# Miniprotein binders against q9bqp7: the designs that were tried, part 121

Target 1, 240 residues: q9bqp7
Amino acid sequence: VPQNWFPIFNPERSDKPNASDPSVPLKIPLQRNVIPSVTRVLQQTMTKQQVFLLERWKQRMILELGEDGFKEYTSNVFLQGKRFHEALESILSPQETLKERDENLLKSGYIESVQHILKDVSGVRALESAVQHETLNYIGLLDCVAEYQGKLCVIDWKTSEKPKPFIQSTFDNPLQVVAYMGAMNHDTNYSFQVQCGLIVVAYKDGSPAHPHFMDAELCSQYWTKWLLRLEEYTEKKKNQ

## First folded at step 13 (miniprotein)

Design Bf38
Fold by ESMFold2-Fast, scan of step 13:
Structure Bf38 (fold): chain B 240 residues (1-240), chain A 86 residues (1-86)
Amino acid sequence: as target 1 above (240 residues)
Amino acid sequence: SPKEELLKLIEELLETVEWLLKEAEELYKMGDPWYALWLARMALDFAEDAARLAEETGNPELIRRAKELIERAKELIEEIERALKK
């Protein structure tokens, strides 16, 4: 364990706080800071092997699609992901204000893909919400915090064209989830404790999404790996 | 030369696939079969890329090594998929 001992779980927090407005999910906006984001830390500390694989994948795609075709492909993947997240936020938000605007968001294959998982999601506490680890000084924007099959989870929604994930968004997904979890557990804007993670990979063709559930033990193991990446980033930034 | 660059690419690809398979195995042992499966499938994809490039060189040893990695990746994928089914 590192000499600087920073636990993922906050010993001062209870499993179920009596927070005001429990039916309205929190949506704290992300502010521009000198504080690094989770995605920046992970991007800046990729292994040489991860960098090689990403570059080789890019070369193959450009060879098949051309440079312009590759740019259009990656733009479309980003747009599809953004629309999927927007649809999920709408679906999981209180219906009082969104009843009329909800119709068109249910038309994608990705939404069909996650229907069986959404049946097991309840007690939404945060959506598209900023988190900051006050001691370790990193920030992030998490997708969702809700109960999945009765367990409070940080939930990360992923899109895939087929049952093979997009290589760029596959690396370090568990680290991203536990980084958000640790930040939320130590962020004064939140009063509850999260101990589990869930990565949901939705498919464009409507095939059933895969729920990758991470229990407290697994999250703790990935937290140790995240702390090493954060330390590496801090050293690298100091020499930049 | 272009031939030397191709051979270097194949060697680096074979080494990286070996690394990726080892990473997948370690994550599987750690208790994360889903992420391990994603990495194992990625290893298969790049092992097939290495085999295609090796075939173009006509080098029997490179072809053999690439096909061995394809077999190892498929075996790992099947093992993890069997574990996930229950």
Scores: ipSAE 0.799, ipTM 0.931, lowest interface PAE 0.7, mean pLDDT 85
Fold by OpenDDE base, second read of step 14:
Structure Bf38 (fold): chain B 240 residues (1-240), chain A 86 residues (1-86)
Amino acid sequence: as target 1 above (240 residues)
Amino acid sequence: SPKEELLKLIEELLETVEWLLKEAEELYKMGDPWYALWLARMALDFAEDAARLAEETGNPELIRRAKELIERAKELIEEIERALKK
């Protein structure tokens, strides 16, 4: 049980988004501060087993591609992910209908992959927006807050080159999502609450993306795990 | 020795596979079959790696352990996949 328990959901906020669909998604800029990001907390609190798995994967990839090949591969994966997020932001943003959509960004297998998911996405409330949990002292940049099949979700978009999800991208993804949910639900910049999470894994070959829906119960379970990771991080930093 | 380092690596890999399977089973019980399936598939991949490496060493015990973990991973994958099809 976490020593510093804090609820994921804010009882002072209504579960129903106020009927005023914000005409424009929120995009709060991430402020550079001393507050750790969700990503940093997760990376610094990886288990020995997780670190081992990642190192073994890296070694295997270096053996197959060479050192330079692996660097190129890693850079390419990162670039593809970034372009995919930029394309999604453009698709989901009502204002960017006016910017010349770089047609090249939209012609990716990843965009093709998520088309069926995008059909079920509506009521976009936030895109690439910073969240801060003031009490628990962490920050994050969430990809999207929108309704998926009528349920308001924090949506996290992931890319996978292979049908097998990339180890680095999926291992702590549920924790990342609930961390963003908990922060948003207690961030004064947001007037609404989220109760669900959605991880979408897009595939490079355009095969249908895989949606991983997390209901309120599952989110609560992962929230407990997140709190433990945050406590571990905090303790580790006190001892440095 | 290079051989001793390889043996140690295989043992660490096998321990990690066992851990992954345990985590997958826990997540499956928690009601997250998708994430459980992902971990189980990862466990299988690493168990197969362990088996290949063990074969290179010629150590029958490591080979046996790796093969057992492969089967456990496959069984768990099949169980979760059946649950997801329902």
Scores: ipSAE 0.488, ipTM 0.780, lowest interface PAE 1.3, mean pLDDT 88

Design Bf39
Fold by ESMFold2-Fast, scan of step 13:
Structure Bf39 (fold): chain B 240 residues (1-240), chain A 86 residues (1-86)
Amino acid sequence: as target 1 above (240 residues)
Amino acid sequence: SPKEELLKLIEELLDSVEWLLKEAEELYKMGDPWYALWLARMALDFAEDAARLAEETGNPELIRRAKELIERAKELIEEIERALKK
């Protein structure tokens, strides 16, 4: 059990909208500080096996594509993911203007892949918004908070060239989602409660995206695993 | 020697695949069949990589271990896929 256990859900908050809720999605800027980000904590607490498998995958890709080809491949994956997130933010926010490059990505397949998911998304409350857990001392930048099929969710958008997750983004996706959820539920910049998560994997070829819905029970179980990773990170830094 | 480095790589790969299959099993038992399936499929891919490398060495024990892990991964994938189709 984690030594510094803290609840993921805030009993003082409701997931139901009320009159004090903002009329436009929140976009709190991420402020630079020495407090670790969710991604930093997860990267610094990877197991020896996770590190080895990632390195082996990299070596296999270099054998197939060459060193320059691998660099180009990873740069393209990163760029397409970034453009996908920008396009989704523009689509879900009435105040944003869709950029020309984002319009091209809409035609490339990823946005086509998520159309059936987007039809079930409404009540957007936050987009590309910073969260911080004041008690547990971590920060993050979440993609989206919105209702999916009537349930308020932290939504994380992922891209994949195949109907399988890309290995660099495969590990710890659920932990990332619940870490953002726990931070937001205890962040004074927000007034609502989120109890569910959704990981959406979009495909380059336009095949229907896979929605991985995480209910409150599953989120609670992953939250315990996140707290263990955070504890491990804190201990490692204390011993440096 | 290149031979000794390859044997060491295969051993570490097999150990990592065993870890990954155990993680997939635990997540499946915890109530996340979808994410467990992704990890199980990754385990199969790396187990097949290990089997190819082991065949190059002609080491019977490494070949046996790699084939065993391939079968474990396939069995887990089939079990999870059946659960998801219901």
Scores: ipSAE 0.808, ipTM 0.931, lowest interface PAE 0.7, mean pLDDT 86
Fold by OpenDDE base, second read of step 14:
Structure Bf39 (fold): chain B 240 residues (1-240), chain A 86 residues (1-86)
Amino acid sequence: as target 1 above (240 residues)
Amino acid sequence: SPKEELLKLIEELLDSVEWLLKEAEELYKMGDPWYALWLARMALDFAEDAARLAEETGNPELIRRAKELIERAKELIEEIERALKK
């Protein structure tokens, strides 16, 4: 049990988004501060086993591709991910605010992959927006807050290359999502509450993306695990 | 020796596979079959890697252990996949 328990859900906020659908999604900029990001907390609190597995994967990839080939591969994966997120932000943003959509960004297998998911996405509340948990003292940049099949979710978009998924991106994804949920639910910049999470894994080949829906119960379970990781991080920083 | 280092690496890899399978089983019980499936598939991939490395060493114990973990991973994957199809 975490020593510093804090609820994921805010009882002071209504589950129903106030009827004033903001016509424009929130985009709060991430401020550079001494506060750790969710990503940093997760990376610094990986288990020895996780670190070992990632290192072994890296070694295997270097053996297959060479050092330069692996660097190129990693750079390409990162670039593809970035372009995918940019394309999604463009798609999910109101048309009036969109600069000239780079049509080339929309012509990707990843975008094709998520088309069926996007049909079920509505009521976009935030895009690429910073969240801060003031009490627990962490920050994050969430991809999207929207309704998925009528349920308000923190949505995290992931890219996967078949047949060898990039394992780094998926290991702690549920924890990342609930960390963003908990922060948003207690961030004064947001007037609404999120109770569900959604991880969407898009595939490069355009095959249908996989939606991983997280209900309130599952989110609560992962929230406990997140709190433990945050405590571990805090303890490690006190000892440095 | 390089051989001893390889043997140690294989053992550590197999230990990590066992850990992944345990985590996958736990997550499956928690009601997250998708994430459990992902971990189980990862476990299988690394178990197969361990098996290949073990074969290069000719160590029968490591080969046996790797093969056993491969089968456990496959069984778990099949179980979770069946649950997801329902």
Scores: ipSAE 0.520, ipTM 0.793, lowest interface PAE 1.2, mean pLDDT 88

Design Bf4
Fold by OpenDDE base, second read of step 14:
Structure Bf4 (fold): chain B 240 residues (1-240), chain A 86 residues (1-86)
Amino acid sequence: as target 1 above (240 residues)
Amino acid sequence: SPKEELLKLIEELLESVEWLLKYAEELYKMGDPWYALWLARMALDFAEDAARLAEETGNPELIRRAKELIERAKELIEEIERALKK
């Protein structure tokens, strides 16, 4: 049991989104401060097994591509991920705020992959928006808050390149999602509560993306695991 | 030697696949089938990579082990996918 237990859900907030669909999604800028990001907490608290797997994957990739080839590959993966998120933000943003859609951003296998998911996405409340948990002292940048099949979710978009999976994102994705949920539910910049999470894995080849829905119960289970990771991080930083 | 390094890498990949499959099975039993499925798919991808690398070495034992793990991963994926469709 975490020593510093805090609820993922805020009892003071209504589960029912106020019927006023915000005409414009929230985009709160991330402030650079001494507060650790969710990503930093997760990276610094990886298990020995996770680190081992990542190192082995790296060694394999270097063996196949060479050192320079691996650097290029990593850079390309990052760039593709960034472009995908930019394209999604453009798609999910109201038309009036659409800067000239770079048509080239929309012509990706990843965008094709998520089309069937996007059909079930509505009521976008936040896009690329910062969240802060003031009591637990962590921050994050969430991809999307929207309704998926009528349920308000924190949505996290992931890219997968077959046949060379990028392992870094897979192990802690549920923890990242619930960390964002818990922060948002207690961030004063937000007036609503989220009870569900959704991880969407998009594929480069345009094959149908896989949605991983997390209900309130599953979110609560991962929240406990997140709190333990946060405590571990905090302890490591005190000892430095 | 480059060959010895490759053999060692393959063995380590196979060990990683075994660990991933075990963890996926545990998560599946704990009632998290979609995360289990994700890990099982990752295990499959790594096992297929190990098989390809093993074929390059011509080591029949490593090839055999990799193929066995591929089948185990496929079976687990199929099981979980069936459960998610119900």
Scores: ipSAE 0.267, ipTM 0.637, lowest interface PAE 2.2, mean pLDDT 86
Fold by ESMFold2-Fast, scan of step 13:
Structure Bf4 (fold): chain B 240 residues (1-240), chain A 86 residues (1-86)
Amino acid sequence: as target 1 above (240 residues)
Amino acid sequence: SPKEELLKLIEELLESVEWLLKYAEELYKMGDPWYALWLARMALDFAEDAARLAEETGNPELIRRAKELIERAKELIEEIERALKK
């Protein structure tokens, strides 16, 4: 159990999905500062086994594709993910100008893959928005906060070229989601309570995306693991 | 030597796969079958990589250990998939 335990949920905030407060912005830009990001904390606290497996995966890919082929593959994965996130931001935005973006961005196999999930998404409250945990001193940029099947969720969108998800990219996905959740719940720029998470893996061939739903209890369990990673990060920084 | 480097690679891979399977099992018991399934499938892929490398050495103990991890990964995957079908 972490020595400086802190709750993921804010007792001063409502658990009920109410209409969004018009004074709460849909998107807060991430500003440059020295406070560590969720991604930085997780990257700096990987186990030796996680580091080894990622390096082994990289070496296998280079053996298969060559140095240039691996670089091209990695660039394409990044570009596909970026375009997918841009398309989702456009689709889910309540603003008319964003909804009228490039038609071709909206017709990818990844977008077709998530159609059945998007049908159950409503009440969007944040898109590509910065969060900061004011007490625990970390920041993040979350993809989306919206109601999924009536429950307010932090939603994280992932892409995969195969029907099975990109396993290597999933090492710390639940921790990332709950870290964003805890930050948002304690960030004075927001007024609502998020208790659930959703990781959506979309497929390039249009096969139905996998929704990985995390209820409040599961989020609380992962939150404890995130706090241990944050504690480890803080301790490592003091010893540098 | 190239042979010593290969043996070290196999040892680290076996250790890392064992860690990954234990983590997957922990998360499954914690209440996350979907994430556990993804990690178990990753463990199977790396266990098969270890078996291939071990076979190249002809070392029966390394081959045995790698095959044991493959079977553990397959058993965990099957158990989780069974739970998710309901």
Scores: ipSAE 0.812, ipTM 0.935, lowest interface PAE 0.6, mean pLDDT 86

Design Bf40
Fold by ESMFold2-Fast, scan of step 13:
Structure Bf40 (fold): chain B 240 residues (1-240), chain A 86 residues (1-86)
Amino acid sequence: as target 1 above (240 residues)
Amino acid sequence: SPKEELLKLIEELLQSVEWLLKEAEELYKMGDPWYALWLARMALDFAEDAARLAEETGNPELIRRAKELIERAKELIEEIERALKK
């Protein structure tokens, strides 16, 4: 139902390694731009229901923790997530040594949570790397591109205090992943094709992380939904 | 008034839970039982929040609506969990 449909996969690309591919993961820096990010598009096109549920969740948390307690909680969640991503980048970067790593980051419950997932991750192609869709004009910063159980995936790492994902960062996770995938597949800085997505939810208590695998068909379904959100964002900007 | 604000909050919460359940059902039919399950569990949590608030009002219609949403969420969760275990 998008007015201007565009394919998620690039028919001129392969998911197989090229002999000329770099041996170290790509890390293209995100540059300041007037082009909207995936995060901005999603934030600006939230439904009234999504906005309401997030506000209600916030009210409940403030009721439990107090205003100051809630501010500390949200700051700590952000910091823990950032540290988790830093630890994963360190673990997955072949050039880093144990002596150069932050040992405290490597000892977190979140890292213990993902150990069984990491055993199935290999062939890392990109880490904390910028993507831009040259035709659809949006940008993003993806966490990781690697093979998971032999399938090349855009991998998004998430942290959760609970054994199940709750409200925080749950909305639009699949759309975020496929938006990065479509951008990478049409970004001249990359030469390979990604057809699968993986959302990994790690738990603070070290409980086994949940891998949410998205095959090519599912990614194509979510891509259509992402195109609708991008179209809505573009229309809002024209009417601003 | 505080009572009018509470009634508006409950009504918006009930409508938002109905929206979440519809979203979960559509994603499940689309082929994503995992994400659908996460949304269905979120719907249950907010439905239980609505029931608690409705009971504070003593309004039998609001209590009934909230309990209906709790049951719908539980049924959807059970259906999706069963499918995932196949």
Scores: ipSAE 0.828, ipTM 0.940, lowest interface PAE 0.6, mean pLDDT 87
Fold by OpenDDE base, second read of step 14:
Structure Bf40 (fold): chain B 240 residues (1-240), chain A 86 residues (1-86)
Amino acid sequence: as target 1 above (240 residues)
Amino acid sequence: SPKEELLKLIEELLQSVEWLLKEAEELYKMGDPWYALWLARMALDFAEDAARLAEETGNPELIRRAKELIERAKELIEEIERALKK
């Protein structure tokens, strides 16, 4: 049980956004501060087993691709991920309908992969928006807050290259999502509450993306695990 | 020795596979079959790596253990996949 328990959901906020659908999604900039990001907390609190597995994967990839090949692969994966997020932001943002959508960004297998998911996405409330949990002292940049099949979700978009998925991207993803949910639900910049999470894994080959829906119960379970990771990080930082 | 280092690596890998399978089973029980499936697939991949490395050493015990973990991973994957199709 976490020593510093804090609820994921804010009882003072209504489950339904009272306000008219904001015509424009929120995009709060991430401020550089001493507050750790969700990503940093998760990376610094990986178990020895997780670190070992990642290192083994890296070694295997280096053996297969060579050192330079692995660097190129890593750079390419990162670039593809960025382009995918940029394309999604453009698709989901009402204002960018006026900017010349770089047609090249939209012609990716990843974008093709998520088309069926995008049909079920509506009511976009935030895109690439910073969240801060003031009490628990962490920050994050969430990809999207929108309704998925009529349920308001924090949506996290992931890219996967078949057949060898990038291990780093999926292991702590549920924790990342609930960390963003908990922060948003207690961030004064947001007037609404999120109770669900959605992880969407897009595939490079354009095959249908896989949606991983997280209901309120599952989110609560992962929230407990997140709190433990945050405590571990805090303790580690005090000892440095 | 290089051989001793390889044996140690295989042992560490096998232990990590066992851990992954345990985590996958726990998450499956918690009602997150998709994440459990991902971990189980990872466990399978690493168990297969362990088996290949074990074969290079010629150590029958390590080979046996790796093969057993491969089968356990496959069984768990199949179980979760069946549950997701329902």
Scores: ipSAE 0.586, ipTM 0.823, lowest interface PAE 1.1, mean pLDDT 89

Design Bf41
Fold by ESMFold2-Fast, scan of step 13:
Structure Bf41 (fold): chain B 240 residues (1-240), chain A 86 residues (1-86)
Amino acid sequence: as target 1 above (240 residues)
Amino acid sequence: SPKEELLKLIEELLESVEWLLKEAEEMYKMGDPWYALWLARMALDFAEDAARLAEETGNPELIRRAKELIERAKELIEEIERALKK
């Protein structure tokens, strides 16, 4: 798929940060259908090296923790990540009654870790919201679209346990962000333009989260790589 | 058989680490030092894994190759970290 036919940024949309249009919803639910998701495309087009490294990492973890210990570890990582995302959605959503928030969702090392980043986040446009690229025919569920230090970003929240990060969540993370960005920019349910990405890595011990900012030029370069992965996915499905 | 399987595992690790280092260098040159740093740190971790396995075999060529990749990963990490410090 040539990038000149399918640009990441929509030329019909403004790149200026403006107040959200009340007609644009903050959250559109993701519905299951035959259109592939960003995560499915990336998972089905991993290189043989990525597949091998993930398998070797799994083998090493099983050697250290045992089979049951590994299952418990991965379940705990998943649960903590899910709770972190729920807490962030609660914190960033306009909420009339604070009693609807669980106090336990607000008390975690990960939430403490991300406080410095949240102080620079404003103008929330989307939270846990479905996006679809209407011409490239893929879907996704993005974490957040908001202004970070005055720039509208697709924001992806990640958790990390130093020193052993969950390797599965590290591969292709910039591609995931730009895939959501391109879909949002060409989704008729939204009216704004996003040109920047932000990957926020929060730490379990409350150490300050790391903000990985991606400007428009970097996003465009990753978009080219995403289009190649999407093309590979499409070709594999046609011929198998 | 078990020794042959271990040698094959080490070869696959060495190849995959070389791939990670190449990817890290490409991301760095493309203008993403943060993702490049994560890939380079991952390369170091797996290079150290390869070195440990190679030492278990006593194969001097595999040990040397793994140690070379460790040094390449460390050098790349230092380069990227210096760039990130402005």
Scores: ipSAE 0.830, ipTM 0.943, lowest interface PAE 0.6, mean pLDDT 86
Fold by OpenDDE base, second read of step 14:
Structure Bf41 (fold): chain B 240 residues (1-240), chain A 86 residues (1-86)
Amino acid sequence: as target 1 above (240 residues)
Amino acid sequence: SPKEELLKLIEELLESVEWLLKEAEEMYKMGDPWYALWLARMALDFAEDAARLAEETGNPELIRRAKELIERAKELIEEIERALKK
């Protein structure tokens, strides 16, 4: 049980976004501060087993691709991920309908992969927006807040290359999502509450993306795990 | 020795596979079959790596353990996949 328990949901906020659908998604910039990011907390609190598995995966990839090949692979994966997020932001943003959509960004297998998910996405509230949990003292940059099949979700978009998935992209994803949810639900910059999470895994080959839906109950369970990781990080930082 | 280092690596890998399977089972029980499936598939991938490395050593015990973990991972994957199709 976490020593510093804090609720994921804010009882002072209504579950229903007020009827004023903001015509424009929120995009709060991430401020550089001393506050750790969700990603940093998760990376610094990986178990020995997680670290070992990542290192073994790296070694295996280097053996197969060579050192230079692995660097190129990693760079390419990162670039593809960025382009995918940029393309999604462009698709989901009502204002960017006016900017010449780089047609090349839209012609990716990843974009093809998520088309069926995008059909169920509506009511976009935030895109690439910073969240801060003032009490628990962490920050994050969330990809999207929108309704998925009529449920308001924090949506996290991931890319996967078959047959060799980038192992780092999926390991703590549920924790990342609930961390963003908890922060948003208690961030004064947001007037609404999110109760669900969605991880979407897009595939390079254009095969249908996989939606991992997390209901309020599952989110609450992962929230407890997140709090434990945050406590571990805080303790580690005090001892440095 | 290089051989001793390889043996140690295989042991650590096998332990990590066991950990992944345990985590997968926990997530499955928690009600997240998707994440459990992902962990179980990862466990299988690394168990197969362990088996290949064990074969290079010629150590029958390590080979046996790796093969057992492969089967456990496959069984768990099949179980979760059946649950997801329902």
Scores: ipSAE 0.515, ipTM 0.801, lowest interface PAE 1.1, mean pLDDT 88

